# VHH binders against Pentatricopeptide repeat-containing protein At3g56030, mitochondrial, part 31

Target 1, 310 residues: Pentatricopeptide repeat-containing protein At3g56030, mitochondrial, of Arabidopsis thaliana (Mouse-ear cress) (q9ly43)
Amino acid sequence: STVNPNPTASPGRRTCVEFDNLIFKAGSSGDFEAVRRLLNSRVVNACFNTTATFKFLTNTDSYSSSLEDLRRILPQTDAGYTRKHSYETLIARLCKLGRIDDALVLINDMAIGEFGLSTCVFHPILNTLTKKNRIEEAWRVVELMRSHAIPVDVTSYNYFLTSHCYDGDVAEASRVLRKMEEEEEGVMSPDTRTYDALVLGACKSGRVEAAMAILRRMEEEGLSVLYATHAHVIGEMVESGYYALSVEFVMAYAGKDKRLDEENLGSLASKLIKRKRFKEAKMVLKEMSVRGLRMGDALREFHEKNVLQS
Key: E = the ipSAE of ESMFold2; O = the ipSAE of OpenDDE; V2 = 0.75 times the mean of E and O plus 0.25 times the DockQ between their complexes.

## First folded at step 18 (VHH; framework vhh_7ocj_1)

Design ko (from n3 with W102S W105S I106S; at its last look DockQ between E and O 0.13; V2 from the best seeds 0.00; counts 0 for: pae O 11.8 > 2, placed apart)
Fold by OpenDDE, look of step 18:
Structure ko (fold): chain B 310 residues (1-310), chain A 122 residues (1-122)
Amino acid sequence: as target 1 above (310 residues)
Amino acid sequence: QVQLVESGGGLVQAGGSLRLSCAASGFTFDEYAMGWYRQAPGKQRELVAAITSGGSTRYGDFVKGRFTISRGNAKNTVYLQMNSLSVEDTAVYYCAASPEESLKSSGDFDYWGQGTQVTVSS
């Protein structure tokens, strides 16, 4: 799958942004009945993909009261997708606020109410804990999942793997991989994020060749590569002084995805300029120009001064 | 590994019908919302239809009852039945999937197919 620009909403109907704004106003004013109605209406109008639904909930004096009100009205939302999605969205918001304990309270609410507790509900919690290097707590959450007969998926393991790989902890990363293999008698298979973590680990350990080998394997297996995965490799190459190799790398992967090309070549050019590797930077910028790739303002300025005038 | 693969596009005469299919993989299909967007040359991408896991639907204003979005859970496929097509419906049609909560959102949908060309001749 590829990430594309934000499409325009259909005229005459409320957009996701409009719903978010309405919910924000209602929540901020303490009108939680309106919040409930809007949550229902949002799903009915297929405006459910939002990251700003509960932005009115912040780490302020009104936090506790607002959370209590939300816990009161969420069970009253339409059964099925609406209710489940509302809980998931709120849990994600709580995790963003660093309120993991409160997220777990909502998990318990869902369990008691039988509101469709699933694996994905735990992802934001696991992600947040592992990013904060709260690994033992994250494993307790995994045990909580199991206690509710919820399967632990590859995404869940990937959070652990990513954390350890980021820290360069090869031993713990290996342990996580072994656990993945043992799960469901070997039915669990690595996905794009698994490989991303491994590439990250290779890069953090200064093993650029190993990182590239993993990317090649991904291609052989027909797996889509994340933008972040390329970024890890590009970053490490430049950091390690492999300037020519970095140019070869981005050129080798160029031509398949314009957005990716813009990101990779643009990022590399910027990094090269910062390292005063102007020869290589000019090469990358020329290629961007030839391909008609969008340049940021700083890169455009550099290109105009150093490439076009030369 | 989220994959969305569109099919069913092609050339059709005005007044004709097409059925687009999107084969989805790499995620729990029954927990995701699916959508169809289109982009005509020189125009912005616009929503054609969206459907929740619960079956709630939304359509673009231009659809006017001509198109129907549906999903097949067993086959992890979303469909777009297009009837009474007009020249103005000529565009690349994209399948889209709603994000997982742990993923960064990009626009209204996070995952997109490569698109399928629909051409309506007069």
Scores: ipSAE 0.000, ipTM 0.259, lowest interface PAE 11.8, mean pLDDT 88
Fold by ESMFold2, look of step 18:
Structure ko (fold): chain B 310 residues (1-310), chain A 122 residues (1-122)
Amino acid sequence: as target 1 above (310 residues)
Amino acid sequence: QVQLVESGGGLVQAGGSLRLSCAASGFTFDEYAMGWYRQAPGKQRELVAAITSGGSTRYGDFVKGRFTISRGNAKNTVYLQMNSLSVEDTAVYYCAASPEESLKSSGDFDYWGQGTQVTVSS
């Protein structure tokens, strides 16, 4: 076995949770010098900041004395990774609170202080805006990234694609893809999240044949076939009543990855049984048996009663 | 079962280069953040490099542009290219992996390899 206990685990070492708890107490009591020291100390102890690190900041309005104190002390944290990660974590917290303008103020603070802006500090801003369907504002943030000579990456474009595909807005999704192709240097290659968004969009539109074609292209590009992507397609087909087509879908991809086959066929069989589609479920279970795929206890019992005896 | 297997360590002369590999199995590689850490004798573990599922990279301050982390999703492997090595880079190098959301929640990587020794001679 190659999975080992965390090599830094030892008696007396502060845990990452302990650092977050100490920061919460200090920030809640207004002791921002302690917050500064704890932000430095946790990095020395090999702890990343978490979504809990700034949870003492709870105000959803743009004005707050706690933010101004944080803006004063963050430049005083240790230079390099510690300070960059502190800004990134605080920006993400502000986005969770809906305080996008304050997150942008921190972007400007980093630029003025020359603390090393990178694409990753913009990701939570883009993600939040696209999930809230504030697409025009998200494109203005892309313009801001370019004004700082920060490259727009595949992850950034994927936030837009996922939002448009979730809404079934094929026209806008196509425009985003064209913008990706128009990037000034080099072709921007799709990643697994890009294909997941496109498959989601095809399924949302009832275009199962397009979804299958996209999955085939994903495999031809050498990308991993995500269990979540197949699970969403199977779920959408069953929810939409495409029972026979769902069986055809899983059969089209069977035989290439045993773990994927066990998940896909097993999940489909369970969903078909739940919907009382016993003829289709029997077909799937028969195929699982023929291929030697593992079944859970409930599916194995159903198979013995309804398939082996028929 | 999750497995992380480091390779590529060994002895190298100062100023030389070395490429570490970590083969991963037992999870959906494209959804995980990956990292490299090191621990020299008598020292605390320290971050060398990390790469998100989306390809964003972070480096420890001591790296100063000498090392590059990358991921080969088709081969379920994370790499560390180490250039301009010095005696101070001598350490055991560990591969680490965690689901993206788990790392953001806990602050620690969930899974660790057994490590590979890198020794830099003058």
Scores: ipSAE 0.334, ipTM 0.734, lowest interface PAE 3.5, mean pLDDT 83
ESMFold2 (binder alone), look of step 18: mean pLDDT 85; pTM 0.859

Design o1 (from n3 with D108S; at its last look DockQ between E and O 0.91; V2 from the best seeds 0.71)
Fold by ESMFold2, look of step 18:
Structure o1 (fold): chain B 310 residues (1-310), chain A 122 residues (1-122)
Amino acid sequence: as target 1 above (310 residues)
Amino acid sequence: QVQLVESGGGLVQAGGSLRLSCAASGFTFDEYAMGWYRQAPGKQRELVAAITSGGSTRYGDFVKGRFTISRGNAKNTVYLQMNSLSVEDTAVYYCAASPEEWLKWIGSFDYWGQGTQVTVSS
């Protein structure tokens, strides 16, 4: 029932995938001593835990006993990086499973054991709560962070800001922005995700010109514009009837990243077709063809019948 | 939901004075910046004055000390005192509002009133 990570017949180092597979087998069979040993030895092999490391933990089987066994063996992993990363990875897994209360139990375990609580274990909790619109619970987690003398960082605030901007709640977004400005030592600098949330909020408010100004500021400050940020602007331009401007926007950004170009131009063309803006859609599809960008089957059919044949 | 209702407009002689009011509802007034804009016939809308929740003010260049914005937070009302009016001040005057920190990032007001006409006779 135990898994021995012996390197017999294969003297090279194991990969992170190999370690994850061994941990999956051990955890699924209830061999948590093997899990503990594998968590230690993977670090010796310069392998970080991955999103797959605790995939054997699910919501349907061995629910309480599997977590309780993990709670028992994690303090017994090698101190320092190994133990901290094991807790971080397990907390992230619990958040993915929607088990926030269990993630908070692990936070408390780390605090009691004095294992080096840090901001990174709170991020998945905040992300999950804000995405599920459990905002008051998320602020209570922020209070918990502060009770452990852990400062709230820009990443933490970005989860709140993005959630409020997605909902179009400019008043609550404004309150988050005030809290960010009020942080002690003035350490908050807007990052790419902060600007993404602001563009999203401007778009949800129907403020296309403001969204464009924010994008220019991102570029002036040397920040890369996220794929999602482009999608917010394209979507709002089409929803607001700014069809010519939407074509101009995607053309201005084309040529920097082929994958981004395929998504932006393809998405715009599809939205224009849905709105029956066939002239504008033809312009976008012609440009996709000229640039050698891949089209989905529906766009290719439209292009062949409406651009190449006319 | 958000409501901004202007009042106090009308006809006034050149050199005269007029006081505009904007009653606000549907938001936490103390957290919002407030402003007045105007739009003359055939012209684009332009900033007249803005005031933060803490009382700091900003004026359009054409104001030149003639107008004063103020706010009554207890009454959820913003005011524009307009003195030394000229024919060039004839316009529809609009009340505007946005959450203060949001406005700092977005750069323009989110909410607008229906406007009140100010007409200055030569």
Scores: ipSAE 0.516, ipTM 0.827, lowest interface PAE 2.0, mean pLDDT 86
Fold by OpenDDE, look of step 18:
Structure o1 (fold): chain B 310 residues (1-310), chain A 122 residues (1-122)
Amino acid sequence: as target 1 above (310 residues)
Amino acid sequence: QVQLVESGGGLVQAGGSLRLSCAASGFTFDEYAMGWYRQAPGKQRELVAAITSGGSTRYGDFVKGRFTISRGNAKNTVYLQMNSLSVEDTAVYYCAASPEEWLKWIGSFDYWGQGTQVTVSS
């Protein structure tokens, strides 16, 4: 009795990745009715965590026609979350492609259709514009938000703040901070990204001590520190020639998070080696070894050659 | 380019008065907090006085009401009136500037003048 083990695989709930792949195939073949159906089905199957939905849309000859088809079918998706999420996802994709004007067209589509415009819909646009240092355009988008009675949140301001801080423009950074304070009569609270931007700004302005002070404040306030925030400080310390201080810094923060330690100490060691600060580099690598932290291949090689054979 | 130029320093007898001036240029004056610092030989730089764009003031503990910081908007100038000077007030006095909101977060001034010598004789 040959037990045919073919377990009838219960039509298992398609994963988010599977949906993305199906949408990719449908979109690539020009079957936008299938795209519409898949967008609806994805939500019904509780697949919400996807950023690759419209990956088939690229800066190619088919871009304009595909966008037109998408604009046609998105209003036909299920009302509520599905439709809104689809627009948000497409807007994000357009921003990634650098098609900001087309993203704004979709914003207009949403407005006309009353498809649930919210602050978060504008985040990708603001993020992209500020990263590209298109600051005036970004402010026009903020005005657009206001014209639709959409509140400007801390995330939106953080994009501006980060951009100016990155450039070391403390005057403009200060103006953004002022606006944050004025718009919501004290309701707007700085978040982890706000502090990150400030630390970045302090570093870019050559004020490492100030950066460290802000970092300490962040910790005292119980805010989660981003890996990037430590990286700003470490980078600036090394760039400014504060080698001993950089070692002290990473050691002081070591022991709380192994992944953070690996990143901080590893990054510092690499930077020190690049600067031919071998004594300090060896100290850091020794500490990594003692703590059992993972080293990249290059660091491992250096450690073996210069620390273990000595 | 931000420029801060101090003037009004010099030699004065104990109990005397001086008025320091700082001419500011290269930034929007009404958005910046202004300050005076001093540094005596062998000592750390210390805050003498600070004034916000709104006119709020802060003084070092040693000032004890003897000094007054003020700003002139029309001339983009900040002043430090120093009265009842003592030998201990001998130092180089520095004008400082920083965007106000930035200063609140960073806690230190971004721009500095070259300084002006104040010498108080016994």
Scores: ipSAE 0.776, ipTM 0.911, lowest interface PAE 0.5, mean pLDDT 93
ESMFold2 (binder alone), look of step 18: mean pLDDT 84; pTM 0.856

Design o2 (from n3 with K104R; at its last look DockQ between E and O 0.81; V2 from the best seeds 0.00; counts 0 for: pae E 5.4 > 2)
Fold by OpenDDE, look of step 18:
Structure o2 (fold): chain B 310 residues (1-310), chain A 122 residues (1-122)
Amino acid sequence: as target 1 above (310 residues)
Amino acid sequence: QVQLVESGGGLVQAGGSLRLSCAASGFTFDEYAMGWYRQAPGKQRELVAAITSGGSTRYGDFVKGRFTISRGNAKNTVYLQMNSLSVEDTAVYYCAASPEEWLRWIGDFDYWGQGTQVTVSS
């Protein structure tokens, strides 16, 4: 009598991905009561790291009806973290869909319901507007924050700063910096993203040396440098024809982080090849090889053809 | 478009004085720091004087109290009064401008004039 031990699979803690999938199915089928229950259950099961909760909401014919249903059920979620987090995630989704006005409607819902309106709730909206160069609208959102007695944080200002720096508008960038200093007297400290924006701005304004100086300052201050920050510098160096300097730059920063090295040296090599700067490209690829850094397929092919067969 | 136009340069005898002017246009003058640089033949460009929007000033080490930078808000003009000039002060003098907070971070001016020649004869 071979007792097939049916392993009673202990109702294993559903993963965040599983919850997202269940919510997707429920939302897609129009079962918003199920969505509500799943939102509650997700938090009870300690699934906090989710970015795909409302993926079922898309710019389709069902968008308006689905949004209405969501606005109906979200207030009915468990009070506190669950409800707040649900609004935040939906607002983020709406921003991704380019539905900024609807996101602002949800902000109003949160305000009226006192559902934990905070600075972070506005970040997706500000980020989206500034990326789309809708700067005046973004400032109106800032005013909205203030009207609700919500403090404007460094992240919020960084969105503006990044946008202007990206455009090479040093005047507007400077104005943002001034506002940061004046409005948050002594409280607001530049962070990694602030420095990233400044490096970007320096690069876009053709001041590579200044960009490098800012980068050094970050390091001296013990701030983590973003991969993007190095990318700005490398990109501008190559664009400006500073080929030897770009090689020197990536070599100087090499050896601290293997992934960063792969990204920096790989990116530089690719850019140099595109510019037909083969001598410098070979130097970079040799260094990648010596360091045992992973090369993309294109770079590997180039290396084999031009470096190893020579 | 940002424009900086220098004037007031020329030939002067050692011990003499000159007043340089820079007419600025194309930006909000009261939000910008202004500066004067000079470049002599075969030498690097060096800071002569800078003035913030608030009127704070900085001078190069060689100035030693001989030069004064000032700004006129009504005319969007920055001045460099140079006294007790010496042969070593012979150079092309450049007006410079930058948004103040930006300059603080970047450490270099964004906009430059065409320059005006100052020649000091022995």
Scores: ipSAE 0.764, ipTM 0.902, lowest interface PAE 0.5, mean pLDDT 92
Fold by ESMFold2, look of step 18:
Structure o2 (fold): chain B 310 residues (1-310), chain A 122 residues (1-122)
Amino acid sequence: as target 1 above (310 residues)
Amino acid sequence: QVQLVESGGGLVQAGGSLRLSCAASGFTFDEYAMGWYRQAPGKQRELVAAITSGGSTRYGDFVKGRFTISRGNAKNTVYLQMNSLSVEDTAVYYCAASPEEWLRWIGDFDYWGQGTQVTVSS
């Protein structure tokens, strides 16, 4: 989400980065009428708001004043996409700053103004709360969504499921799955992140075989598996004593992202060294060398002394 | 902190009966599926009986109506009534538990007791 969303802007002077810089200067100097005009103008010029658009809003001394000025001018932006996206972007910024209560104030502003509340506006709030393990508060936000007749979607439930599975809380994960199955507005289909959470939960429960079965089902359905999910499976294989399998697994799935391969193979090698599985660690380091993957200093030293000289 | 403690095993004559109990703690019993498995030496562990949180039951084919699984939710206990026992029923019997939705998605029980020996003489 730090990507410029308009990579092929019109051949004028202004890009999305230029609009963000102008908004930053205007907001920092207190010229919120200029902020309003720039928010309208950038959309006319085919430029989306970015994660940098409200970067001038920080947790500094003037925080409350700048937020109140933004609350005054956002309703005055052009109706439709411009206004809705400005609210969405500001809400996401407030979540990044840890100001959940302020984000909820903007939710209420959108509701009163009838500016098009939808499920996606709540996603950064739910994500932030579940990642911080504030689960009870996250469920209260779901109740707020229901009070506005906003549907709870698979993405919303996945934030809860991922959090519970990360903690190894199988009972709470089961309760989330039950709620997903009970949704009456249609069939709620699991997606890639749902399966990733289940793999994580299976790994936390020591069920390597179940995790592998879920991964095979994902492959049969043509779903992409995240590198973080592979890392969890690799870690559980090592913790469960499946050392040879961990080496086979990482090599079967490597090759799609060099930087992430460096992290996964390096992490596996480090875990094997900690477990004193030097034979397996040498195989991983040899493969890293063959593939041209970078090693951290400790792994490079181990590789030079134990692999290249043997 | 999940604990499953089996009891009621022992030596019994062929044709006799035993009642196994499994006391459960550390979880909300009413949300969990419970089961009994058995394993004879050198053989694969096999399902004897399972009972859902809602009381629906399933039995291994070899049971043939001789065994009955039940649950006492007030006592957090699952039972296996075993009648018409034969030498073929000699095994270690294990209690198993998982949250019902988790079991459906994962396909395996997560929690296991240490087992209780049942020996049928003849």
Scores: ipSAE 0.125, ipTM 0.620, lowest interface PAE 5.4, mean pLDDT 84
ESMFold2 (binder alone), look of step 18: mean pLDDT 84; pTM 0.859

Design o3 (from n3 with S56R; at its last look DockQ between E and O 0.01; V2 from the best seeds 0.00; counts 0 for: pae E 13.2 > 2, placed apart)
Fold by OpenDDE, look of step 18:
Structure o3 (fold): chain B 310 residues (1-310), chain A 122 residues (1-122)
Amino acid sequence: as target 1 above (310 residues)
Amino acid sequence: QVQLVESGGGLVQAGGSLRLSCAASGFTFDEYAMGWYRQAPGKQRELVAAITSGGRTRYGDFVKGRFTISRGNAKNTVYLQMNSLSVEDTAVYYCAASPEEWLKWIGDFDYWGQGTQVTVSS
């Protein structure tokens, strides 16, 4: 009884990763008709969470020709979600490559073609420009949004706010906050990223207590706190010499999220060791041990040598 | 560079009046909240008065209507008119400034003057 092993592999639903790989191969070989077909097929197969779609597009000699081909085929993708998503993804890729002008060209393509231009399409551009401290250019993009009757959302303002807060420029940060309030007639509410930026700004301005107060406010308002937000506070506390306070801080927030605890306590311990604050470092490491938190290799070694052998 | 320079302090008899001035420079005055603080020997610094860019005012509990904060936009100056002074009002008075919206979140002023001594004699 020859058991014919050929399980009729039902044409298995291609994964998002598989589509990305296929698109990469097609794009790399210059087969943009295949790219178009794959973009359509990806959506039909419910693959929506792809960020590596246009990874084949790089800052090489083929960049200009590839971009031209993409601009040619994207309008030919299925109307609606597929087309819009394809443009968004490509714009994001261009931003990652530092090709902001080309991203803006695509925005113009979308506008002319009426391909569903929305606020989110501008986010990668604003993010990239503000991170590069190209603030005036970023504001020009905001004006472009307005010219297309596209609302400026809290995320867009947060990019500006974060940039200024990072630089410790409280005056400019304040101006952004004012604009948020004025432009949205009071409807715009700060979100988790807004608070993160403010905490960062407080820290950069040397106001650790204010940063902590903002964190408390987040909690009171029921907002989720980002890992980065805690990191800002911990970093500034250590930088400012508030060693005991930093220990108290991480202990106070410990017990809610194991991963957060590992990050906070681990980061603090490392920073304390670097500053030769061994007493405080040992305290943190002991707590990590008691709580069963994972330690990095360096911390583990320190713990073994200085805590367990004591 | 932000500069706050206080003037108008000095010696005054109980029941008397003083007008403090703070000349501000190095920032956009109309976007900043301004304030006066005081610190007596052995005591913590406390808010005397604050005024927003829009002209809204706040006073410390001890003021009880005796003091008035005002701002002169043309001269980038903030004033503190102090009436009915008592010995308890003896302190160093500090001018303070902060961006308006930032102050709402941070709850403290960013810039401070050097202070001016106010002494009230019985």
Scores: ipSAE 0.565, ipTM 0.814, lowest interface PAE 0.8, mean pLDDT 92
Fold by ESMFold2, look of step 18:
Structure o3 (fold): chain B 310 residues (1-310), chain A 122 residues (1-122)
Amino acid sequence: as target 1 above (310 residues)
Amino acid sequence: QVQLVESGGGLVQAGGSLRLSCAASGFTFDEYAMGWYRQAPGKQRELVAAITSGGRTRYGDFVKGRFTISRGNAKNTVYLQMNSLSVEDTAVYYCAASPEEWLKWIGDFDYWGQGTQVTVSS
């Protein structure tokens, strides 16, 4: 047999939560030398930084003495992963606090110190700015990335697309897609999240035909559509009067997950009944019965009176 | 445990204004989308307004620019300023919250308050 002694945990080894708690106490008390030591020590214990690591920073106002102290001690953390990840974690925390200018100061510190700037360091900044609809500022950050020869990736563009699609701004989303296509003469490829954002944008704009065209393109590229995105398409089809098409759509995607099928077909049936589309609703309920899907009480009553009696 | 407590409801004359507040606890408020829904007796619950953690807003079609949703992240509170009220606005108004995921944006929120009655008299 290949049995070996079950290794015990090293005495005195701390967990990531314990390191975060110690850093919280040290930072809250102003002991930034202890913060520096704990940032180094945790990596030796395979306890990497978390979203809680810099939680002791709570001030949403720009620039503070605590930032000055962190700017002093971070360059003195262990080189390589430890220092880079500490900067990344702090930048993400500052973005969470809305302190974008301070995050950009740290970007510049990393650039001057040559501490390994990469695209992922910019992701929290772009995400925060686009979520707050500060689109022009987000594009200026893209310009900053280019000035440091940092490539703009699909994830970065998806932050812009997601923002525009939540606003239902299909025209701006299309402009972002054109920019993606122009990157290195079309080397950058849309991913599932790219297409999901576009489908949602088309749906929020009431453009069901555009949403269907995007879904067909996804199928041609071999990409799967998220079930939640299917719910949005179904809702828009019903709102736009594409009742028969909505039934065909849910049937085409049914069969993968019984729980999701119950939600999607049930929701569609309820929407069709509300709009007095009883012929289409009967088709959906009959299919739910054939597939053994559970119905809510109202749907079951309708099904018993209108489908089983047929 | 998530708690949402509405306040500011009551009786108001047609054409009047009312401000609803919803105090939230039991979650990291800055990471949640917030919303207001309403339900009249015998009617389906419908979206009044929603707001993301970043301040992006969405309104139900019937609002027609009369209502404004806002959030005070420092106070863990979401507000609904309701102007130009009509008898048709009479309903129970519910505060809602959900972790902010773009797929949840379309208004199926995870957590709900107990509701506050708004009655508009003619």
Scores: ipSAE 0.000, ipTM 0.178, lowest interface PAE 13.2, mean pLDDT 81
ESMFold2 (binder alone), look of step 18: mean pLDDT 83; pTM 0.856

